VHH binders against p49116. Designs and how they scored, part 277

Target 1, 238 residues: p49116
Amino acid sequence: EGPLLSDTHVTFKLTMPSPMPEYLNVHYICESASRLLFLSMHWARSIPAFQALGQDCNTSLVRACWNELFTLGLAQCAQVMSLSTILAAIVNHLQNSIQEDKLSGDRIKQVMEHIWKLQEFCNSMAKLDIDGYEYAYLKAIVLFSPDHPGLTSTSQIEKFQEKAQMELQDYVQKTYSEDTYRLARILVRLPALRLMSSNITEELFFTGLIGNVSIDSIIPYILKMETAEYNGQITGAS

## First folded at step 20 (VHH)

Design pa23 (framework vhh_7n9e_1)
Fold by ESMFold2-Fast, scan of step 20:
Structure pa23 (fold): chain B 238 residues (1-238), chain A 119 residues (1-119)
Amino acid sequence: as target 1 above (238 residues)
Amino acid sequence: DVQLVESGGGLVQAGGSLRLSCAASGFRFSEYGMYWGRQAPGKGREWVSGISGDSSYTAYADSVEGRFTISRDNAKNTLYLQMNNLKPEDTALYYCATYHYSGRPEDYWGQGTQVTVSS
């Protein structure tokens, strides 16, 4: 019964690595992104409805939507991350790579297009002044998406997504009662998340990962971590 | 060391009922979701039902919806599955499980309890 999300699920506080280096580097960007990813995974695991789904279903849902959750997290935490500064550093690195003949012009175009799409998404969310409750419910709608290939038992996922949509509607109508169009404007932003490549996100933000480690491969292990281990990742504790 | 011990299985005729129990130890039971899964002869393991740590949410596979009820008693560290209107297709070894990390993922699953439903 009860609401899908509680007030504890609205709290989403990213702790950045400290001190910030004089020059942004791959390590700092990767560490910052990793903290956001772990915070997002811990957030998902704390939802009672998510806990009730089978372990294979939980893993499949997060594997399918981690890039969408991560991108929502980037938008929500853009200020604390100084995301514009991180993106500028990435752009500078790409320009240097083409000058050194390290990357093709076609690859640079793909990555730049991704960065522009990300900036546009974050700017749209900032312009709408999306609050913490709205971000929590948008993340829930994305998480409980029944239409990803390979999912089983989609009826339960659909019910939880509909509950997230209903609770978001109730919140927006009560809090922003004078803006009858607000909910529609917020929801139409979501499809853009699926047009962003998870492979390019990995290249931009998780380049510091060693070997053939992909986000997809580590998701099952992250979801099984104890609460103390999650807290260690999101705060940088040893 | 996570330990899960299932009990309550047996042989019943179609239309009958059974109540399965899972005694859990080695972790903070109330903080973790719990699941029932089953494996029929010649088939892979399938998820049957799940319950949140605080019991506020439950979920069921379409095949058991309306017939099975999952519950838990956090004071006793015990998970339950009430199985009603049993069908021959429900014949399987039933396992309880959690996604709690113990350093040994293979330790998440119990040994199971056999349920056999005769037609």
Scores: ipSAE 0.592, ipTM 0.818, lowest interface PAE 1.2, mean pLDDT 85

Design pa24 (framework vhh_7n9e_1)
Fold by ESMFold2-Fast, scan of step 20:
Order: sequence, then structure tokens, then C-alpha cells
Structure pa24 (fold): chain B 238 residues (1-238), chain A 119 residues (1-119)
Amino acid sequence: as target 1 above (238 residues)
Amino acid sequence: DVQLVESGGGLVQAGGSLRLSCAASGFRFSEYGMYWGRQAPGKGREWVSGISGDSSYTAYADSVEGRFTISRDNAKNTLYLQMNNLKPEDTALYYCATYEWSGRPEDYWGQGTQVTVSS
């Protein structure tokens, strides 16, 4: 077996809807998030190890970790997305909803806590100056997680995760040889991804898309799309 | 129109070997992962093995690891499963499937090929 990921898997290029509106709206935010989600699903589907696991297993993996992949994608594409501007617009909308008594205080608190956690995560990744190779392998580590409930073939998934960890270690040691503790600093950031609520991510970024369905329910459909349909979603051409 | 046609099944004694083939048409075979699944009488569908489009990665169910080998010939649009050290519990209808067109056996795997292992 060769490397788990090739140079094509390190390339992760998000094309934003153009032009950016003067005032951010739900449609623009949902379109941007959808492009990132589809890019993330296409990325996972293109990995040879992922292809080998069989459809039921690989679909279950993505359904279990889509929020972790999406959040890593938000951090990686934060500049391209102007994520800070999007989050500021969401916070402003949330504050206006409090003033207009449209949302419960408990819900607003949950959403604000999620936003703070997301900002903290993205700031940590930015401070560490995580590169494209590191992001690719972090995504592979969370994708090939053998510990989600209901998974089959967990021994095979664990082997792919270990291979991802090994290749990340080799890369970091070679590329950042003077930073002895860099790998440890990167890896301790990963548990925070599992504390992020997928339901709140859906509400913040996918309100205009989801309607009465969850992201979990559409993932099998997305994974079965032809390459041209994926390309249409990630570039906005359909 | 995607077509997958399995062959190579038969009756074999425990400890024996069989090689299954799956002839694929109607899609760009080398761009898609391929899978073998099986369904034993009175049981649900079980994933057996998978292989990436470029053959760089393979995966196996724990029950067949070390006994079965999946391979493919992209020039011939053909998927193979070499089955060694067969056991009675390997008795099943064997289906091939692809990621893009994989589904329930009634949807995408045709009739399959029957493997019967006598004790």
C-alpha cells in the first residue's frame, strides 16, 4: 500500500459564491456552508482507503463525523470564507432576536457557547499555523475513527487511522523539525471537535437548506453523486 | 446503464478454493471502488471485501481476513475474489457492487453467484 493520502487529497480549494452581498443573509451563508460540506464529502469519497471499506461502512463513518470534518474545513477555509464576518453577522442577528424577544434565552445561550467554541478552535488552528498537509491528515484521523457507535469493521478502520497518525507524525517531524512539541499541540485540539453540537451547526450554517431534514439524512445522497454533480456544488455551477 | 454480472460460484468442500469474477459495464470502472457482499440463507446482507479504483487499497471483513483476496483488472473491467480455505459458514449468494451503484441486491447486484461449502 502507498501513502494514505496523495497530493490531490492535500489540495482543498473552496470556491465562494460571488459576489459577496453587502449585507450577509441566510441564503449566502447556507450556500457557502453547503459548498464546504460538498467539498468535504467529495474529499472523503476520493480517498482510496475510504473507497475500499464498502458503502455501508464508509457512509456510516461520514454520517458520524461530518460535523468534525465540516468544522476542520471551516478552520482551514476561514480566510476564504471570511468566517469571522459570517460569525459576527450571526451574533448580530442573535442579539437582535433577543431584543425582539423571538428566541428563548436558553437557546441563545447554547448557540453563543457553540460560536465561542468554534472561534476558539479556529483561533487555535490559526495560531498553530496548520498547513494543508496537516489539515488533510487531521481530517483523515477524524474520518477513520473506529470508536463511533454502530460501526462494523472497526479493526480495519483503526488500521487506517493509525496509518494517518503515522504519516502525520512523519510529515511534522520532517517539516517542523525544530518544533519538538508541535504534533502534541495539534493533536490535543482534536477532542474539541467532538464537543461541537451537530444540531447547532445545522442551525447556524444550514437553516436555509435543511428544512425538515438533518444533514445525516442527506449524506448518503451526497456520497452517491456523480463527480460532475459534486463539482457543480463546490463551484456553484449546476 | 450499469451492469454487474457475477460468475465463478459452485459447490466446494470445506478447505477448498473458488475464484469469483464480476464483469462490469456502463461506467468508468477504474474511477470507482468495488465490493463483494454476500447473503446467506435466512440472514441479512454482509460486506465481504472492498478495493479502491486504483487497486492501492483493499479491506476485508474480519470473518474472511487472510483467506480471501480481492483484486481487479481495470483494462478488462473485471473484479475478482479469490476464496481460500472455505468454511461451511461461507455458504451464501455472492454479489459484486460499486460505490456509485451499490445498493440492495435487488437494485444493483443482479442475481449474484451461489457458493455452497459442504462440511
Scores: ipSAE 0.495, ipTM 0.789, lowest interface PAE 2.2, mean pLDDT 85

Design pa25 (framework vhh_7n9e_1)
Fold by ESMFold2-Fast, scan of step 20:
Parts: C-alpha cells; structure tokens; sequence
Structure pa25 (fold): chain B 238 residues (1-238), chain A 119 residues (1-119)
C-alpha cells in the first residue's frame, strides 16, 4: 500500500465569505466556520485509508474527532479567517451578555477558558511555523485515533494512525533535518485538542446556521454529500 | 440505478476457504470505496472489510484480520472477498455495499450470499 496521504491531501484551501463585514455578526462567523467544517470533512472522506474503513466506522471516527479536526483547521487557516478578529468579536459579545445578565457567570467563565485554550493552541502552532504537510499528518493522526469509546476495528485504526506518525516523522526529519526535536515539539501539542469541549466550539462557531441541531447529528449527512454539494458549501455557491 | 449482486457462498467445514464475488453496476465503480458486511442468525449487522476505490488501501474487522483478503477488479466492476481458515463464527449472510450510495449499508445491500461453516 502507498503513502497514507498524497499531495491532494496536503492542499487545504479555505474560501472565506466575501467581503468581510465591517462589524462581525453571527451569520458571517457561522458561515466561515461551516465552510471550514465541510472542507475538513471532505478532506477526511478523500483519504483512501478512511474510505476503506466503511461508512459506520467513518461516521464514528469523525463524530469523535470533528472538534479536534476543526481546531487544527482553525489554527491552519487562522490568517485567512482573521481568527483573532473573530475571537475578539465573540469576547465582546460575551462581555455584553454578562452586563445584561443574559448568561450565567459560570457559563461565561467556561466559554472564556475555552477561547484562551484555543488562542494558546493557535499561537503555539504559529510559533512552530507548522507547514501544510505537518498539518495534514496531524489531522490524520487525530482522525485515526483508536482510543475513542464505542469504536470497532481499533487495531486497523491504530495501524493507520501509526502509519501517519511514521510518515510525519520521515517528512520532518527530511525537511527540518537541523532541528532534532521539532517532531517532539509538534506532537506534544496534540493532547491539548482533547481538552477543548465540542459543545463550546459548537456554541461559539455554529449557532445561527444549524439552529438547535448538533454537529454530531449532522455529520452522517455531511459525509454522504456529493462532491458538487461539498464544493457548494466550501465556496458558498449553492 | 445502482445494483450489487453477491455470489460464491456455500457450505464449508471449519478451516476451509471460500471466495465471494460482488458484481456492481449503475455507478462509476472505481471512484467509490466498497465493503463487505455480514449478518449472523439472530445477531446484528457487522462490517467485515473495506477497500478504497483505487485499491491502495484495505481494512478489516479485528475478527477476520489475517484470514480474509478483500480485492477488486475495476475493469470488471467486481469486488472479491477471499476467506481462509473459516470458523463456525463466520456463518452469516454476506453482502456488499458502497460507501457513497449505501447511505446506510442496508439501503443498497443485495440479497447477499449465505456462508455456513460446519464444525
């Protein structure tokens, strides 16, 4: 069997809604996040190893890791998205909500802690100057995680994860040969992804586009979309 | 219209071998992943094996790893499952499906082919 990922899997190009409004609103934030989510799901579905696992397993893997994939996508596309501006707008909205007593202080604290964790993660990835190949393999490592509850075929998933780890190692050693510890610095960032709540990510980025429907419940339908429908969601052309 | 037709099942003794075939039509076979599933009497449906459209990747359920081999012939629009060292626990109706059209596997499963393994 060949490499786990090809050059087509390294290409990850987010098309933002245009133009960016002068004042950020829920619609723009949710549309931008939705495009990134669909791009991430389309990316996963295009991997031959992922295709081989079968639809039930594919669905279970993505339902378990969509928040990790989405967060890696946020970090990778932070500049294209103007993520710092989006997060600042969310913080301002939360500050206004506390003043108007629309949300509990405990809930706002949880959300703010999530935003700080997200900012720290994105800053660490930016400082490491993670490239497109490294992002692709990090996404593959989190996608093929055999340790989520309820998964079947865990040995096969683990095999694909190990292949992703080996190919990332080969790439880093070849490309960044002078930096002996680069791989270790990159890999130690991954556990932080599991500390971020998918429920809070959903509240911050997807409110207003999916309404009261959870991301978890729509994942099976997104994975079944035809290529033209994915392209429409990614580019905003219906 | 998508059609999947399984064949090759039968009665075999434990330790024996069978080769299953699935003839596909109505879609661009080479562009879609394919899989084999099974349903044993009185049990739920179980995924057995899968293969990418280009044959570059295969995957197997833990229960069949090392014993079964999935393959495909894109020129003939045919999926295969080579089953070796069969066990009584492998007794089931075997069916094929595609990841793009199945929606749920049951939506596009053929009638299947029965495999019975005697002890």
Amino acid sequence: as target 1 above (238 residues)
Amino acid sequence: DVQLVESGGGLVQAGGSLRLSCAASGFRFSEYGMYWGRQAPGKGREWVSGISGDSSYTAYADSVEGRFTISRDNAKNTLYLQMNNLKPEDTALYYCATYEFSGRPEDYWGQGTQVTVSS
Scores: ipSAE 0.520, ipTM 0.799, lowest interface PAE 1.8, mean pLDDT 85

Design pa26 (framework vhh_7n9e_1)
Fold by ESMFold2-Fast, scan of step 20:
Structure pa26 (fold): chain B 238 residues (1-238), chain A 119 residues (1-119)
Amino acid sequence: as target 1 above (238 residues)
Amino acid sequence: DVQLVESGGGLVQAGGSLRLSCAASGFRFSEYGMYWGRQAPGKGREWVSGISGDSSYTAYADSVEGRFTISRDNAKNTLYLQMNNLKPEDTALYYCATYEHSGRPEDYWGQGTQVTVSS
């Protein structure tokens, strides 16, 4: 059956909206985040093992893990996105909301804690110097998670997750043979992804979406898009 | 305008075999995964098997693994399900599906093809 991921699945190239505005606004942040989300969904749908699982299973799987995939994508694309600049703009907006008494102190605390967790995660990935192959397999491990409630075909999902774990191990042992504990240092970072609130991620990055829609509600439609529609979303044409 | 047309069903005795076909049109067939599902009378819908666009990966429900084989012919835009060692509990309406459809269940379920297994 061959490897779980090919070179086409390891390649992950984000195209940012251009030009960058003089002042970052909700629209630019939302468009940038949407491009990353669509790239992540298109990446998942292109995996042959994922294609084989079936439409309903795939939708449930992505609904369960989109925030983990998105956060890994933020870390992987942090430089391309100038993520630190985006986060600084979000923090500035939150500080202005405090001045205007628009948010409660408890809510601001929750959102700031989420931002700090995200920064900590991205910094840890950067310090570990995670490469493109490692990111691809980490994304595959979180995608093929058999332990989310309500999933069907859990035995097949577990098989594909185990294959992802084995192929990551083989890659790390071959490529970083002198660093005996590298795989352990990488894998111990993954549980933090599940502690990050998808609702707060939506508030920070997707506030500009038209209508009161959740990412969970649009995932089935995104996964059913034609390749041309995906290309339109990632280039900003629609 | 995705169209999926199932055929090949019929009445067979337990232990028999059938080969189902699904003729697909209106999309780039080789780029999408394809699936077989079924619905037995009075039961919910059940996923049976799936195959990647390039045929490199297949998956099966536990109830059919080892008995059914999914395959595709991308040159003919056709999906197949070879069903061996059929059991009475395999009696159902069989339908094919893909990620690309008009967004309604009836569009990807089609009319299906009926499989009836007698004992």
Scores: ipSAE 0.540, ipTM 0.787, lowest interface PAE 1.3, mean pLDDT 85

Design pa27 (framework vhh_7n9e_1)
Fold by OpenDDE, second read of step 21:
Structure pa27 (fold): chain B 238 residues (1-238), chain A 119 residues (1-119)
Amino acid sequence: as target 1 above (238 residues)
Amino acid sequence: DVQLVESGGGLVQAGGSLRLSCAASGFRFSEYGMYWGRQAPGKGREWVSGISGDSSYTAYADSVEGRFTISRDNAKNTLYLQMNNLKPEDTALYYCATYERSGRPEDYWGQGTQVTVSS
C-alpha cells in the first residue's frame, strides 16, 4: 500500500471564467463556483484510495463533505478567484432580495453570518499560509471522514483518514520542523467547516446556475463526468 | 460497451476457499477502479472490496477483511477475489463493478457468480 496522496494530488489549479465581467454577476459567480466544485470532486476521484471504495460509499462521502471540500477550495483558490470581491458581489445581490422583502430578518442574519464565517475561515487559512500539500491532506482528511451519518465501510474510511493525518504530520514535521505546533494549528481549523451550512452555500454560489436542482443530486453526475469534457468546458472548446 | 463477466463461484464448505474472476472489456481497464459486491438472499447489494486502477490501494468491508484479497491483472483485463476461510454468511451472488466514466451516475456490473457456503 502506497501513500494516500502523491505529488499529483497536490496540484489544484482553478481556471476562472473568461472574460471577467466589469461587474460580477450571478452567472459569473455560479460558473466560478461550479468549476471549483467540479475540480474538487475530480480531485477526490483521482485518489487511488477513493477509487478503492465502492460507488455508494464514494457518493455518500462526497455528499457528506462537498461543502467542506468546496470551502477548503475557496480558501485555497481565494486569490485566483478574488474571493473577497465575489463575496462582496454576493452581498450586493442579496440587497435586491432584501429590498424586495423576500427574506426575513432572521434569514438575512443567517446568510450574512454564513458569508462572514466563510470570509473568516479563508482569512484564517491565509494567515496560516497553508501550502498546497497541507491543503491536499486537509481535503483528504475531510473527504475520508467516518463520522457522517449513514456511511458504510466506516472502518475503512477511518483508516484512510488516519493515513491522511499521518502523512500530513510527516510532511509538516519535515517541512516546518521549526514550528512545533503547526500541525495542531492547522487541524484545529477543520471544526469551523462543520459550522457552515451546505444549504446556504448552495444558495449563495449555485442558485443562478443550477436552479432548483440540488448539489446533492448532481454529485453522482459530476463524479462520472469525463475529465476531457470538464477540461473542454474550461477551455471553451465544448 | 462495458462488459463484465464473473466466474469462479460454487459450493464450498465452511472454512474453504474460492477464487473469483471478472473479465472486463469495453473500457480502459487499467484507468479505473474496480470493486466486488455481493447480494445475499433477502438482502440488498453490499460492497465487499475495491481496488484502484494501479492496484496501489485496496479496501475491504469489515466482514471480509483478513479473509478476502482483491487483485487485478491489467494486462489481462481481469479482476480477482481470493476468498479464504469462507463462512455461511458469505453466501451470496458476487458481482464485479467498475467506475467507468460516461457521465452517468450508474456503475457497471456483471451478472454475478453464485457463492454458496455450507455449514
Scores: ipSAE 0.540, ipTM 0.812, lowest interface PAE 0.8, mean pLDDT 90
Fold by ESMFold2-Fast, scan of step 20:
Structure pa27 (fold): chain B 238 residues (1-238), chain A 119 residues (1-119)
Amino acid sequence: as target 1 above (238 residues)
Amino acid sequence: DVQLVESGGGLVQAGGSLRLSCAASGFRFSEYGMYWGRQAPGKGREWVSGISGDSSYTAYADSVEGRFTISRDNAKNTLYLQMNNLKPEDTALYYCATYERSGRPEDYWGQGTQVTVSS
């Protein structure tokens, strides 16, 4: 078998809605997040190893890990998205809501803690200067996680995850040969992804477009889209 | 419209072989992974095997690994399942699937082709 990922699968290019408004609003944030989500789903579906897994398995994998893939995408695309500006706008809105007694203090604290965890994760990835190849393989490790409840074909998923880990190791050792501990520093960042609530991610980034329907409940429909439909969602073209 | 039509099933004796075919239409066949699943009498659906759009990756359920081989002919928009050393436990309705076509939430997954293995 060839490598798990090709150059096509390493490429991850987000196209932002244009123009960016002077004052960020829910619709701009949700459109930006939706484009990243669809890009992430299209990326996963394009992987030959992922395509080879059974349909129920494929759906279960992305439903279980979409928040981890999305968060890695936020970190990878932080500059393109002006993520710091988006997060600052969300924080400002939440602080104003406290002052006006529109939201409970406990809920706002939970959401702000999530934002701080997200900022810390993105900052740690930026400090490590994670490259596109490393991001692609980290996403593959997350995607092919055999430990989510309810999965079928866990042995096959584990084999693909091990292949992803092996290929990441080979890449890092060849490309960053001078930095003996780089792989370890990268891999210890992954557990933080599971500390981030998918419900809070939905509230922060998807409220304007998705409403009360959870992202994981619509994933089966997203995975059935043709390539042209994904391209339309990723670029905002119809 | 997306359509998948399975064929090649029948009655065979234990230890025998069958080759199933799935004729696909209505989508860009080579861009999507394809799967074979089965539903035995009185059982739930079981994923059997899958293959990537470009044929570079295949995957098998533990129950069929080493006995079944999945393949595809993208020029003919056709998926195949070569079944060797068939066992009575392989008796089931066999169906093919892709992201472009899914079965019902109820115990139907398209037309399928019946495979019956006698002892």
Scores: ipSAE 0.649, ipTM 0.843, lowest interface PAE 1.3, mean pLDDT 86

Design pa28 (framework vhh_7n9e_1)
Fold by ESMFold2-Fast, scan of step 20:
Structure pa28 (fold): chain B 238 residues (1-238), chain A 119 residues (1-119)
Amino acid sequence: as target 1 above (238 residues)
Amino acid sequence: DVQLVESGGGLVQAGGSLRLSCAASGFRFSEYGMYWGRQAPGKGREWVSGISGDSSYTAYADSVEGRFTISRDNAKNTLYLQMNNLKPEDTALYYCATYEYGGRPEDYWGQGTQVTVSS
């Protein structure tokens, strides 16, 4: 078998809703986040190794890791999204909620801590100057995680994760040959992704989602979409 | 409309071999991943094997790894499963499916080909 990822899997281009409103609102944030989510899921489904896994396994993997994939996507697309501006708007909404006693102090604290962790993660990735190939392989390592509860065929998933790690190592060693510890610095960032709450991510980015459904509940439906439907969601067409 | 037609099942002795086929139509076959699943009497549905659209990647359930080989002929729109060293535990209805078709999992049941392995 060939490389786990091809050049087409390294390309990850988010198209933002246009124009950006003068004052951010929950619908603009939700549309932007939804486009990133659809782009991430379409990316996963285009990987030949992922295609080779059964539908139940594919669904279980994405359900388990969507928040990690989404967060890596936020970091990779932080500049095109103006993520700092989006987070500032969310903080403003939270401050208004505090003044109106709409949310508990404990919940506000949890959300603010999550925003701080997200900013810290994105800043660390920016400081490391993670490139497109590195992001693609980090996403693959996250996607092919064999250690989520309830997974079947874990040996096959582990094989694909190891292949992703080996190809990342080969790429980093050849491209950044003088930086002996770059791979280690990149990999130690990954555990932070699992400490971030998917429920809080949903509240921050998907509040405008129609039907009040969880991301976990819609993943099977998104994965079953035809390629043309994915393209429509990613570009904002139809 | 997507149409999948399985064939090649039958009765075989333990240790024997069978080759299953799945004839596909109604979609651009080479652009879609394909898989084989099975349902044994009294058990739930089990994923057996999968293959990418370009044949560059294959995957197998732990129970069949090393005994079964999935392959495809994109010119013929046909998916294959070569089953070697068959065990009584492999007795099941075998069906094929595509990853990009919007059907429910249960929509593929009863359309398969029966494999019975006697001890």
Scores: ipSAE 0.587, ipTM 0.820, lowest interface PAE 1.6, mean pLDDT 85

Design pa29 (framework vhh_7n9e_1)
Fold by ESMFold2-Fast, scan of step 20:
Structure pa29 (fold): chain B 238 residues (1-238), chain A 119 residues (1-119)
Amino acid sequence: as target 1 above (238 residues)
Amino acid sequence: DVQLVESGGGLVQAGGSLRLSCAASGFRFSEYGMYWGRQAPGKGREWVSGISGDSSYTAYADSVEGRFTISRDNAKNTLYLQMNNLKPEDTALYYCATYEYPGRPEDYWGQGTQVTVSS
């Protein structure tokens, strides 16, 4: 079998709604996040190894890891999204909600802690100057995680994860030959992704898309979308 | 309109072989991953094997690895499953499906092909 990822899987181009409004609103944030989510789902389903797994397995994998994939996408696309500006707007809104007693202090604390964890993760990735190949393989390692509860075909998933790890190692050793410990520094960042709550990610970024439904509930429908429908979502229908 | 039609099932003795076929129409076959599933009487549906659209990757359930081989012919819009060293526990209705097929073909559109393995 060939490499797990091709050059087409390294290309990850987010098209933002334009123009960015002078004052950020929930609709702009939601549309931007939705485009990234759909781009991430389309990326996953385009991987030949992923396609080879059964439909139920594919759905279960993505439902288990969408928040990790989304967070890696936020880090990779932070500049394109002006993520720091979006997070600042969310923080401002939350602080106003405290003053107006619209949300409980405990809930606001949980959300603020999540934002801080997200900012720290994105900053750590930026400091390491993670490139497009590295992001693609980190996403593959996350996608092919055999240790989520309820998964079947765990031996096949583990094989694909190990292949992703080996190909990442080969790439880093060839491209960053002078930096012996770069791979280790990159890989130790990954466990933080599992500490971030998918429910809080939904509240911060997807309020306008999902209403009272969870992202993992809509994933089966997203994965079954035709390519044209995906393209419409990631570029935005007018 | 998208359609999947399975064929090639039958009755065989343990240790025998069968080759299943799935004729696909109504979609760009080479762009979609395909898989074989099965359902034994009184049991839920089980994934058996899958193949990428370009045939570069295949995957198998642990119970069939080394005995079954999945393949496809994109020029003929046909998916295959070569089944060797069949066992009584392989007895099931076999159906093909794709993750981008509108609706639920394994539940509503694929009629399947019956494989019965006698001891």
Scores: ipSAE 0.562, ipTM 0.808, lowest interface PAE 1.8, mean pLDDT 85

Design pa3 (framework vhh_7n9e_1)
Fold by ESMFold2-Fast, scan of step 20:
Structure pa3 (fold): chain B 238 residues (1-238), chain A 119 residues (1-119)
Amino acid sequence: as target 1 above (238 residues)
Amino acid sequence: DVQLVESGGGLVQAGGSLRLSCAASGFRFSEYGMYWGRQAPGKGREWVSGISGDSSYTAYADSVEGRFTISRDNAKNTLYLQMNNLKPEDTALYYCAAYEYSGRPEDYWGQGTQVTVSS
């Protein structure tokens, strides 16, 4: 049995819609987020260990963790995505909605707290200078989480998670040998991902795509897509 | 047209062995993860084992780990399940499925192959 991830799984290249509009709008934000989501799903489906678990287990795992995978993707692709500009545009829209009495203060508070948590997470990852290998293994640890409610075959999922943890440890100890506590600093960031609401992520990034349909309800459809269709969604070619 | 045809089932005594085969056609076999599922009399379907397209990874349900071995021959478009130390609890109709063509558990492509373990 080889390594859990190959060099091909470390490569994670987001292609943004081009050109960026002068004024950010829901369509551009949604298209950008959708490309990242499809890239993340395609990444997961390409992992041999993930393929071995079978379709029902795969669907359950991704439904449970898509928000965590998406948030890690946002952090990894923050510069390419100009995430700070996107979040600033969302904040400006929310502030204008308060002034026009279009949204409740309680809802705006929840959304602003979510944006704050997201910014803090992305900033912490940037300060740690997380590299591509580290991101790949963090995504694998999140993907192979045995502790989500309703999962079956939890022992096998736990073994794959432990393998991801072991390979991350080996990589960090080899590559950052001078920094004894780097792995601990990286791993302690992961619990924050579970505190982020998937409903608020949908509202911020997927309003133009989803409408009344949740992301987890479309995940079975996305995971069944042919490779060519994934490529079309990732590049905007279809 | 995708087809999956299971074979190799039969009646065997507890502690015995069987090797199941699944012949696949109509798709690029090596590009797809494959798995075996089973349905016991009067019960729902359950996943048994899976294997990646390149054979680098396998996975097993807790109930069969250490007793069953999944393998594939991509040149022959064939999936296998070697079953050792069979127990009466393994009695079921066994199905194979390709990851992208299986859908819900009830949507398996073949009729399956019956395995009956006595005593």
Scores: ipSAE 0.564, ipTM 0.809, lowest interface PAE 1.7, mean pLDDT 85

Design pa30 (framework vhh_7n9e_1)
Fold by ESMFold2-Fast, scan of step 20:
Structure pa30 (fold): chain B 238 residues (1-238), chain A 119 residues (1-119)
Amino acid sequence: as target 1 above (238 residues)
Amino acid sequence: DVQLVESGGGLVQAGGSLRLSCAASGFRFSEYGMYWGRQAPGKGREWVSGISGDSSYTAYADSVEGRFTISRDNAKNTLYLQMNNLKPEDTALYYCATYEYTGRPEDYWGQGTQVTVSS
């Protein structure tokens, strides 16, 4: 077998909705987030190792890790997305909700803590200057997680995760040879992704999209979309 | 319209071999992963093996690892499953499937080909 990821899998280009509105609104935020989610799902589906796993396994993996993939995508695309501006708009909305007593204080605290964790994660990745190869392999490591409950083929998944880890190690050691502990600094960031609430991510970024259904309930549908439909979602083409 | 047509099943003695084929049409075959599943009498469907669109990666259920080999011929739009050292426990209806869009969460499934392994 060749490398787990090719150069085409390292390329991760988000096309934002245009034009950006004068005032950020739920529609713009949801459309931007949806494009990133669809790009992430299409990226996963294009990986040969992922394609080799059965549909039930693919669906289970993505249902378990979509929030981790999405958060890595937010960090990777933070500049093109103007994520800091989006998060500031969300915080302003939450502060207005406090003033109007429309949300419980406990709920607002949970959401603010999530935003703080997200900002800390993105800042850590930016400070480490994580490159496109490193992001691709980190996404592969979280995608091929053998430890989610209910998975079959866990030995195959573990093999693919180990291959992702080995290829990341080889890349980092060769490209950043002067920084002996860079790989360790990168990998210790990953556990924080599993502490991010997928329910809070849905509330912050997907309120206009999902209505009465969860993201994990629509994952099978997204994974089975035509390539042309994926392209339409990520480029805004009709 | 997407079509998947399985063939190659039959009756074989334990320890024997069979080669299954799946003829695909109606989609860009080389762009999608393909897989084989099976369903024993009175049981649910079980994933057996899968292969990437470019054939660079394959995966197998633990029960068939080392005995079955999945392959594809993209020029002929055909998927194969070479089954060696067959066991009575391999008796099932074998079907192929793809991840091609259906507008629904269900895969595109073929009608299947019956494999029966006698003692």
Scores: ipSAE 0.555, ipTM 0.807, lowest interface PAE 1.5, mean pLDDT 84

